# Miniprotein binders against Rap guanine nucleotide exchange factor 1 (epac-1): the designs that were tried, part 5

Target 1, 139 residues: Rap guanine nucleotide exchange factor 1 (epac-1), of Caenorhabditis elegans (p34578r516to654)
Amino acid sequence: CGYSVMAGKAEKILEYVLETRIDALGDDISELDVFVEDFILTHDAFMPDNTVCNFLKSYYFRTPYRATRDSITDSCTEEVRCKRRVVQFVYVWCSLLRVNFFLNPVTNSFVEELFCHVIDDRKRLGGMEDILTRIGSIR

## First folded at step 24 (miniprotein; from x4 with L7I)

Design y1
Fold by ESMFold2, fold request of step 26:
Structure y1 (fold): chain B 139 residues (1-139), chain A 105 residues (1-105)
Amino acid sequence: as target 1 above (139 residues)
Amino acid sequence: DPELWEIFKLWQKARQYLGEGQPDRALDVLEKALSIDPDYAYIWWFMGYVYRRKGDLEKAAEHFERAVELAPDDELYLKFLARVYRELGRKEEAEELYRRARELK
């Protein structure tokens, strides 16, 4: 309900972060750059936590469609990639905010919900084991 | 812990001010947080971050140095101090801190 220009721009920035910066980050979190740090440390002013969490949940459950029916296996790989991006982002988010992430009931509840989704998805999707390990390390 | 809750609320307010382009107001609020717990390394680190956003690299280094003094094995604090030292032209000091951060892993 309701939409602002700032909210739309912020969601585009977050999508960019997920698809470029988080995807390029790899296993070494120390490679995190200032752009992602600045977004995570200041987003509250223009993108409230519940808006970030809602976008991340929506992104986590994307089932990208590609050109034909015979590209379904590529769609499954892309589905897992979307889930990996979200979990990696949350890991970085927790790493920067430390105890403050968990003192906030919104973000704390979101991590618990996300963990349950990863467990469920591991039962039906291959390639979720590294994602489960990453989300488990946040707890 | 009521003191931890108060520091968290102050920190959240500081983040809001910083994101709104009001870094001096963010620093005022963070000073209140330090008055509650002057040895809270994360608040020193975040003040350093705010000073860096202002372009005051000398003040940023001072606050990051305090965070590292309080928590000498924290990879995040070492990384941010090393980055500011490099920006200040203190390259050997920066490389030493990066080396320490890598070895702690």
Scores: ipSAE 0.756, ipTM 0.897, lowest interface PAE 0.8, mean pLDDT 86
Fold by ESMFold2, last read:
Structure y1 (fold): chain B 139 residues (1-139), chain A 105 residues (1-105)
Amino acid sequence: as target 1 above (139 residues)
Amino acid sequence: DPELWEIFKLWQKARQYLGEGQPDRALDVLEKALSIDPDYAYIWWFMGYVYRRKGDLEKAAEHFERAVELAPDDELYLKFLARVYRELGRKEEAEELYRRARELK
């Protein structure tokens, strides 16, 4: 399937959602706004689930250290923040789609894969415990 | 659960239509999902969401109300009904539903 102009804009919208709306949610996801809800409930028409999952996986593994020459501690903190954003987004996604998230083999397989990545990352990164708890509550 | 799987496929088709700007077609397939299980609260809720996207706030409220009747302790359904009540100017009813949603946490 060829790359579409709408898919490119959708990825920028998803990145915006991760860095602003998801990051601002904190622990209380009940404060979701209409913008995020509309994206999650309608994205399949212009950004298929596998494209969303691939973007989320890429974002999850970002190491932004090289962008700003921040200290090693700052880079590790930002790496964990990227992972937290992805897991929080998936939690919100599942919360809105309910059983439909798990009946879809693409999103169901993605959560299993993401859970394994969180477990692996916990072995080498501090600050992953809350993220592990969050992804475990989805499964 | 074969009924659940059929409803899921219909819901996915409705989502696709909605994202393509075809909310009436989305509602048609959601009606088929309700013919399989007329007490499936999530489908009532999603139809309410589609009507709200169409700007038909009264129809949205009717469908959200049915979802809340079927699942009265569901925070998502309560918040969506409260939101549409507020948009309709039914502020006291909206605040009561927000209070109920808060208590469920």
Scores: ipSAE 0.758, ipTM 0.898, lowest interface PAE 0.8, mean pLDDT 86
Fold by ESMFold2, fold request of step 26:
Structure y1 (fold): chain B 139 residues (1-139), chain A 105 residues (1-105)
Amino acid sequence: as target 1 above (139 residues)
Amino acid sequence: DPELWEIFKLWQKARQYLGEGQPDRALDVLEKALSIDPDYAYIWWFMGYVYRRKGDLEKAAEHFERAVELAPDDELYLKFLARVYRELGRKEEAEELYRRARELK
């Protein structure tokens, strides 16, 4: 019912988008669903660009580890999946906003920062090649 | 480019209005953006999007058609027009546009 509730709800919506709708796209992002389109095109009314970017950065660096599996491959796979979700979301975001994404200094700076993180992560994580290709295609 | 920057600011304002549930105010601001550059396909497309959210499928089609006319090989514009044609029952026209969009990949 207040500002705090609205901020928490917006971040939960974005998390839901990343974990369900972005995953559902796979490698083919040409078929955007209406829910993702509506969020991206209207989110600034309730979740400013810097808030979205900060959440995406936090999500990108998640290291979900499950000790019960005790598999380094499984933990790396989940870490890379979080990174893939963020990069895919940003690709969709740029695809819908076009030049407007880059005219906005907040989002423009974010994608450059994200690109640097992907390059760094490729040095230590396997499975980053498709992610690097995707972020490199954002122009 | 001050013209492009002004259109960007107007578009941002329209997007804010739309997210606040004020689509008519969004359309008013987008008309101002078109007065600066009447051939800016993205603004025509975004107005089509606003009309579709209002449930005015005929107006949505009109604006998406203008965007496609201005940029006939844009996958995004083709898909949005095809979607609204299907909603209007113009299924053959929608399928042709979907086919064109797939060929551009």
Scores: ipSAE 0.744, ipTM 0.889, lowest interface PAE 0.8, mean pLDDT 86
Fold by OpenDDE base, last read:
Structure y1 (fold): chain B 139 residues (1-139), chain A 105 residues (1-105)
Amino acid sequence: as target 1 above (139 residues)
Amino acid sequence: DPELWEIFKLWQKARQYLGEGQPDRALDVLEKALSIDPDYAYIWWFMGYVYRRKGDLEKAAEHFERAVELAPDDELYLKFLARVYRELGRKEEAEELYRRARELK
C-alpha cells in the first residue's frame, strides 16, 4: 500500500524533472541541477530502475495528444522535445552513475533499446541529429 | 571482474540506505567498498556526496578531494569539489577547479 503511493509520487517527480529541469541543463552541463542529481542518485529507494526506465520509455513515445502542448509548438516539435528530454536525462543518469550504469542489466538494456529507437526516429523525424549524437556518446 | 561487481553491489546498497534516510549506514557500506579497493575514486566521490547530503561540507570536501587526487582529470569530481568549496566560502579554490573542469572539454 505504501509503495504504491510512493511510486505514484515518484512518477510525478520524474515527470516534473523532465518537464521543468532537463531543458535548463542544455547541451553544456557546467553545473548540475541539485534536484536532478539527488533524484538520480537516490530514486531507487522509492522508485526502482525498471520503473524509471518504463516511465522514460513511455515519455519518449508521447504524442502531442498525451502531452500538454503549447499552441505555438507543432506536433512534430513537441514529439522531438519529449525524445530529447529522455535522452538528456539518460545522459545525466549515466554521467552520475558511471560504470555502474552499465553494470546494471536494467539500465544497460534500456540505453541500448533507447539507442535503437533514436536511430529509427532519426529516419523519420527532423531534429533528431543532436539526440542521436548525445545518445551515441553515452554508449 | 569480481571485485568490481562486489563494489557495485555495495554501492547499490549504499544508495538504498541513503535514499531511506540512513546516510551513516550508507557510509559504513561504502567503507567496506574502499576496503576492497582504496583507490576507487568513484566510491570516494560518492561518500563525499553522502556527507554533503548530511550537511557535513568539510567531510564532503575531504572525500571529493581524495577522488580528485585519484582522478585529477575527471570533470565530475572537479565540479562537485568546486561546488562544495564555494559553499564553504573557498571561492578562489572553487573557481580554479571550475577552470580546470572547463579545460578538459
Scores: ipSAE 0.860, ipTM 0.949, lowest interface PAE 0.5, mean pLDDT 92
Fold by OpenDDE base, fold request of step 26:
Structure y1 (fold): chain B 139 residues (1-139), chain A 105 residues (1-105)
Amino acid sequence: as target 1 above (139 residues)
Amino acid sequence: DPELWEIFKLWQKARQYLGEGQPDRALDVLEKALSIDPDYAYIWWFMGYVYRRKGDLEKAAEHFERAVELAPDDELYLKFLARVYRELGRKEEAEELYRRARELK
């Protein structure tokens, strides 16, 4: 029970990071967010890598609610935004862990899987070009 | 590389200790990693990070400095050192490091 509670809190923190902190980092990791850094470097204590990856995957494929036909464009934009946030998070994650990111089979496998998803999504979604470039730079 | 793998395992353990609020145990583990490869810049950097988390800015700076010495063109190490220098009131030195970091882009 205690672990589940902690996991829930961790997920909320990760969601908070994605929704409020990641967009502000921009392309230049020159100004690192201390909160994001701390989360990435210490999350293993309360949220294992596989759980982080699973959450990120779910967030990546998060589909916004479509209220009306006219909101299709907006929904697509939001969809791409979620995807961008995930890729940016992974980029920062890799930048802080360096080779250790790839030595870990969990994160190494995840980034490859994510790359495949980005490639697939690039075929069907507009605005994915920068995302593809970013994830390509990680590999 | 078996040494790299061993260092990785030690680093993972250190991260866990740090996340658990046991930075001193993290440092002990990281020292073991340095015993394997004393020139592994990333471990020095991570130790600096641990010291920063502990609030020991002087030791943080010392370890970040070592990382920068070993990898002078690493943007990450430069930025972290610059930040600590700024926190220590070493503004001019911090600015120089930020400048160096920007030039690497």
Scores: ipSAE 0.860, ipTM 0.949, lowest interface PAE 0.5, mean pLDDT 92
Fold by OpenDDE base, fold request of step 26:
Structure y1 (fold): chain B 139 residues (1-139), chain A 105 residues (1-105)
Amino acid sequence: as target 1 above (139 residues)
Amino acid sequence: DPELWEIFKLWQKARQYLGEGQPDRALDVLEKALSIDPDYAYIWWFMGYVYRRKGDLEKAAEHFERAVELAPDDELYLKFLARVYRELGRKEEAEELYRRARELK
């Protein structure tokens, strides 16, 4: 009961981060977001990496009718926006965990899988070039 | 690298303690990690982060400083130290670190 409640809260926080915090980071992580940092560095106590990855995957594949329009900062579709947010989150995640991100088989496998999805999506969706560049810089 | 793997496991445990609201236990585990490799800048940085979470900005700064000393061109460490310096009122030092961080871009 406690774990499920905490996991639910963490999931809501993660969604909040993706919806409201990630876009502000831009292409350069020049600005540190303490809220995002705290979530990334401490979520493991309540939300395991596998759950985070699963949520991110689901978010990555959100369709426009499921996507929430918060602040549109570019001309990209909501579909591409969701994908960008996920990749940016993973970029920050990796930047904060460093080698530990890759030593963890869960996150290591996830980023590889995500990379494959980005490659595939680049073939069919416009506006994926920067996303591909970003995910490529992680590996 | 077996040492790297051991440090990773200790770091994971420390993160768990921190998330559970037990930063002191996290620090104890991280000290063990440092005993394996005292020059592992990332552990120093993470300890600084734990101290920041505890609200101990002075100790946070000390540990971030050590990380920066070990990895002077690491943007992450510079920015975290700069932020803590700013919070401590050490504005000139913070600005210098931010300058260094910008030059790495």
Scores: ipSAE 0.857, ipTM 0.949, lowest interface PAE 0.5, mean pLDDT 91
Fold by ESMFold2, fold request of step 26:
Structure y1 (fold): chain B 139 residues (1-139), chain A 105 residues (1-105)
Amino acid sequence: as target 1 above (139 residues)
Amino acid sequence: DPELWEIFKLWQKARQYLGEGQPDRALDVLEKALSIDPDYAYIWWFMGYVYRRKGDLEKAAEHFERAVELAPDDELYLKFLARVYRELGRKEEAEELYRRARELK
């Protein structure tokens, strides 16, 4: 397998999906579009599950810098937004793959790890309750 | 179970073929999955998805219809069938299925 130029391009697509399509998706996934569906259903050809999970973990822990004065709320809000995007994406991913998501040991282990991170972050970050509910519904 | 695991492996192989632009080979392995369990609604649904990717909307509808027949209250299958009906110009049938999917929540 090894490193691939397609993996770099795929990471940009996933980042775009997280920041636009997932952000626009409310609590109801019925508005999910074909672009996201196609990515999730075919990504294994150009972005292995390990690579997707590693990118999502890196994105989950982003702490974007904001040069806005007196805006601690902006920094915490953006940190939580990154976490919400990842959990929402995983929720959509599981919803499309069904049992196949859990039969795959890579993705199954990742969601368990992610759940633990959400639990830990709940202890220090406000605004995590909806995220905890969402990841808990996956298991 | 061993049967479920074998279907999963065939499905993963089909996904690989589809992502590589080989939808006919994807369909061949999905037929093998159906030979193990002919009533596996998810495989019928995924074959419908492959046919839609090929632009064969009639075949896509046919396979999505089978998935809905096997699992009539599955929001995902209803939504995909409704979408392909709309693409085929069968708007009233599509709207009825969308309504049904929304009622399931």
Scores: ipSAE 0.754, ipTM 0.894, lowest interface PAE 0.8, mean pLDDT 86

Design y1
Fold by ESMFold2, look of step 25:
Structure y1 (fold): chain B 139 residues (1-139), chain A 105 residues (1-105)
Amino acid sequence: as target 1 above (139 residues)
Amino acid sequence: DPELWEIFKLWQKARQYLGEGQPDRALDVLEKALSIDPDYAYIWWFMGYVYRRKGDLEKAAEHFERAVELAPDDELYLKFLARVYRELGRKEEAEELYRRARELK
């Protein structure tokens, strides 16, 4: 179970980044701190790109509080917040890797798929417009 | 673009070495990438990042300076150079670079 333990730690770090560092980041990527930069620039040694993308996809489709409570909110829902976090993370990821993000077929394919998911979700969810703008700026 | 693809593969290898705690091997591979295209600003920037990870702030600044020279309007390169200048105590030079980065927004 050794490999599973290592993968669990890496996923905990990514989840922390999404919920704390990415969520606090505004529109100004120049405010990004060293912790997030180090993770993004070195993660493939302990969390391969495909594993990162799979976790991000899982996180993007989270429906929080489904098992505990049923809360209805028109905007700033937890579901939309999860999607915003993922798109913001990918924006930062691409901003640091530049052309290398698109030359890598794993990350390039993932952003293409993510864009399609955002387009589809905009058709059924309110509050997706800023997320659509952000993912569109990556492509 | 076969040269771009080769540089990408070398960069991936260097990134793996760096994450494995082998920054000198990462630098060796990055120097090979520069032998293909010595004006590739991103590789100069990434070498600066590696030197900063090693704690060699002077060499980090030198490599970031080359990246900024090659791409003077790049906010990322300006930010990293400014940060290392501040760490070196060159505060006036750091603030000038931060102002340049803000003007490009």
Scores: ipSAE 0.757, ipTM 0.895, lowest interface PAE 0.8, mean pLDDT 86
Fold by ESMFold2, last read:
Structure y1 (fold): chain B 139 residues (1-139), chain A 105 residues (1-105)
Amino acid sequence: as target 1 above (139 residues)
Amino acid sequence: DPELWEIFKLWQKARQYLGEGQPDRALDVLEKALSIDPDYAYIWWFMGYVYRRKGDLEKAAEHFERAVELAPDDELYLKFLARVYRELGRKEEAEELYRRARELK
């Protein structure tokens, strides 16, 4: 159906956003560019909230494989980077939608679920403190 | 809050129209949201965003100005107004708004 084709393209765009635009962001969201703003403000037409949240959850739990002789720390660092990207994206998403993010049951439930995942992951992964701070500031 | 919930549903409908390439329908629905609460700064801001997407920079500025008037210390509204002022060639006004947004951090 049309949703499946649009979702595949939209997922590649979201993945690109996470790995380039979000990954480069610091603490100052005033540096956010028009491309990310447009995606967040208009994605409902081509990527429903539930589809975005499902993709973000999948991305959050990625355990990227590295085909190098790098230390195990490098592999864990990339795992944490995926989690950081998702939390940063959600922070930006909430910052643009304001109260509308929390009035929407889908996105409101997702941020609560994500918070629980961050808390759990902090118990087993190092480098999660900035991520916990960021997700906590949303709630 | 029943008014807030109704405005939210109208805003969601406007977002859908905008993403489908129907900005005039989005604006019609946003006008309904303003009829419920004419002082809802976020809706004024979002209408400014829709006009910007249409390329109507003057109307975008007018709506962003209303949002800033209603919420003068909101860095999001200041940022969007400043950006449109710069596009209109109003560089001094844009710089002042960027300065105000930076000071709110």
Scores: ipSAE 0.764, ipTM 0.898, lowest interface PAE 0.8, mean pLDDT 87
Fold by OpenDDE base, look of step 24:
Structure y1 (fold): chain B 139 residues (1-139), chain A 105 residues (1-105)
Amino acid sequence: as target 1 above (139 residues)
Amino acid sequence: DPELWEIFKLWQKARQYLGEGQPDRALDVLEKALSIDPDYAYIWWFMGYVYRRKGDLEKAAEHFERAVELAPDDELYLKFLARVYRELGRKEEAEELYRRARELK
């Protein structure tokens, strides 16, 4: 399926963005990333919003494969890192789409769902306070 | 707001065209959006973005300038305009816009 092929490519790009580009933006988005911007503003042609949201959700709950040697603390750190990346991406997404982000029921619903997950995770994971602050600022 | 909703739909369509590699069709759709609300800064900004992707930096700057004019305290529009100015060799003007953007934080 042509769509499936394109969707697959898009997912790889999104994963690349999360893993390599989002961290570079830092907590204060002072600089623009052209690659991230282009993806956010053009992905709809080959990756619908619901697909993006589903991917982000999966990434948010990604548990690092506990390599037998990784300390529990390292696993927790990586877990929080994935969560931070997702929330940061959503922050950038909202910043570029503005009111249109909330007019779309898919993305509007997703940010609320994500907020609930962040609240729950803050109860059990350290380092979630800044993530909660960030997600709270966009809902 | 019916107008806001209509503009949203047009914007979505424009994004679709842009993603499909049809920036001119995207611009046509965005012009329709401006016909509904010519003072909608976000559409001006998005048109500027499309022109930038087309490689037309002069038109990109023109549209970003309009967005900044309509929303002078919008950090996003300032930064995008600054970046295009830099690409056009207008370094001093770009730096001023970046300064303004930083002061909004």
Scores: ipSAE 0.856, ipTM 0.946, lowest interface PAE 0.5, mean pLDDT 92
Fold by OpenDDE base, look of step 25:
Structure y1 (fold): chain B 139 residues (1-139), chain A 105 residues (1-105)
Amino acid sequence: as target 1 above (139 residues)
Amino acid sequence: DPELWEIFKLWQKARQYLGEGQPDRALDVLEKALSIDPDYAYIWWFMGYVYRRKGDLEKAAEHFERAVELAPDDELYLKFLARVYRELGRKEEAEELYRRARELK
């Protein structure tokens, strides 16, 4: 019961990060976001890596129907936006954890899985080129 | 690398303590990691981060400085140090570090 409540809160925080903080970082991550950094470096206490990865995977495959946004954007653009946010988050995650990101089998496996998904999506979706480049730079 | 793996385990433990609101225990564990490899820049950086979380900006700066010294071309360490310098009012030094960080791109 208590864990479920905590898990729900953690997911809301992560969703908040993806939807409000990640886009603002820019492509080169020239500016640091303290909130994002703090989440990435401390989430283990309330949200295990596996849970984070599962959430990110779900978010990556979020359908436009489920991804209700305020902006007027076509469904394909919104789909790609979600994918971009996930890959960008993982990029920041890896940048903060460095080699430790790959020493952890959970995150190491996740980035490979995500890479495969990006490759597949590149075949069918426009706008995936920069995402592919980004995920490729992580590995 | 067995040392790297040991440091990784210690780092994970430190992260757990930090997330639990026990930064001092995190620091104790990180000190053990430094005893294994005192030149491991990442641990110095992470200690700096812990000190920043504690609100001890001076100690944070000291540890970030050590990380930058060990890895002068690491963008992450430069940016974190620059930010702490800015918070400490050391504006000129912060700008220099940001400049260095930008040049690495």
Scores: ipSAE 0.855, ipTM 0.946, lowest interface PAE 0.5, mean pLDDT 92
Fold by OpenDDE base, last read:
Structure y1 (fold): chain B 139 residues (1-139), chain A 105 residues (1-105)
Amino acid sequence: as target 1 above (139 residues)
Amino acid sequence: DPELWEIFKLWQKARQYLGEGQPDRALDVLEKALSIDPDYAYIWWFMGYVYRRKGDLEKAAEHFERAVELAPDDELYLKFLARVYRELGRKEEAEELYRRARELK
């Protein structure tokens, strides 16, 4: 009961981070976001790595609802935006955990899987070039 | 590297304690990690982070300084130290560290 409640809150926090904090970081991590840092460095107490990875994967493949699609172009833009946010989050995650990110089999496996998805999406979606570059830099 | 793996396990434990609101236990575990490798810059940095979470900015700065000394060209360590210096009112020193960090790009 308590864990489920905490897990739900944790997912909401992670969603909040992706939707409101990640975009503000810009192309360069010149300024660190304390809230994002604290989440990344302490989430394991209330949200296991596997849960974080699963959430990120789900968010990566998030597609806008048809009912809210103003145009095909807008839909594609939103799709790429979600993918960019996930990759940026993982980039920050790796930057804060350093070698420990790769020593953990959960996160190590996740980044490899994510890399494959980015490569695949680069073939069909415009605007994925910078995303591919970013994820390639952490491999 | 068996030492790296052991330090990793200790770091994970410390991270868990920190997340659970037990920063002092985290620090105890991190000290054990330093006993394995006292020149491991990342552990010094993480200890600094723990002290910052405790609100002890002076000790945070001290540990971040050690990390920067061990890895003077690490952007992460420079920025964290600069931020703490700014919070301590050490503006000129903070700006110098930010300058160094920018030059690494």
Scores: ipSAE 0.860, ipTM 0.949, lowest interface PAE 0.5, mean pLDDT 92
Fold by ESMFold2, last read:
Structure y1 (fold): chain B 139 residues (1-139), chain A 105 residues (1-105)
Amino acid sequence: as target 1 above (139 residues)
Amino acid sequence: DPELWEIFKLWQKARQYLGEGQPDRALDVLEKALSIDPDYAYIWWFMGYVYRRKGDLEKAAEHFERAVELAPDDELYLKFLARVYRELGRKEEAEELYRRARELK
């Protein structure tokens, strides 16, 4: 009846998930809601893995818009927040797909690339320690 | 592992069918995956998820129960079974499963 409920702009839906559902999620996967679970388990039908990974990479490297004199400090914090959202999403993604995440060469290659980006960003950005821990825990 | 790779391909096909609104075809393909490895807990769990999406909570519980039997200390399987027990009105059993899942963290 309602399996493909995620119509319209798939990237807008993923952005919503990152900014609301993933941002609110703690360390406990049991707090993950049905909406995010359904997206992750069924997205392949309407948003191929390559498209998801490309969007996540773009989101990971977002440079926040500057609006005020104090925006530089807020801009650095928002940059790290974008990176945290992506890594948290990938952690959830891997937690739901298990070995299937790593058997898929697209998602497996993406997480390896993302890990390298987190390592590089830790060299220039403060507040990356929890993000590095989280990406390092992905199997 | 060639068996694992074949099961992965079948799972991908089932996942595609499910996302296209064809849960019965997804279940047919998942049955083929179980014919390769009848004790593959993740496939039992995913079939339970498909039945839950169909609204067949009793069959969802049966398949989640099998996944928990095969992997009794898996947080994900415990939580999905607990959720479906709650939806079935089996609240005491659901609470116990949530507690077990929390204990394993």
Scores: ipSAE 0.759, ipTM 0.894, lowest interface PAE 0.8, mean pLDDT 85
Fold by OpenDDE base, last read:
Structure y1 (fold): chain B 139 residues (1-139), chain A 105 residues (1-105)
Amino acid sequence: as target 1 above (139 residues)
Amino acid sequence: DPELWEIFKLWQKARQYLGEGQPDRALDVLEKALSIDPDYAYIWWFMGYVYRRKGDLEKAAEHFERAVELAPDDELYLKFLARVYRELGRKEEAEELYRRARELK
């Protein structure tokens, strides 16, 4: 009912954030994005942490559609882009929640899992070095 | 740390209230957190955030200031305070805080 509607909206918002807001953020939190901040700090009311993490995981492993990018290079670049966005989001998430991010078993477990995925992906994908550095700096 | 855990739980409750459009309840909960540890800078900061969401920039600034006092080298607190100062028209003070924040990079 109401939760399902809100959950759907929340996922759309999160997707919107990843696709339109995250790339504009620098390596640090120097450029504050109020929209991203508000989402991160208040999403718990309408989108539980588990749902956020699951969405991020799905986004991280999103397979590029070949319809618009048939080249292997384009597919790889898009794949890495999605991964970068997720890691950057998590970085901002940690920066805003501080120790509370790690006190929460859900998010604490998620960042560890994500770190493992990044390590694995670094073995097969170019351009993952900075992503690995970023995820490593969170912990 | 039992106190840290209790503060965490209160913070979680507060952010839920805030997301639900009940900032005053959030503030009440956060005050309880401060009663546990009045020097917990993050709670002061988060209270400032709640006040900003309420549109009370003066109280937001006051609480961000407290956070900065407790953690003067925290970039997050400096930037949030600077932003609120800017919104309040306190341009010089905002610039000083941004300067301090840049020096921490």
Scores: ipSAE 0.861, ipTM 0.949, lowest interface PAE 0.5, mean pLDDT 92

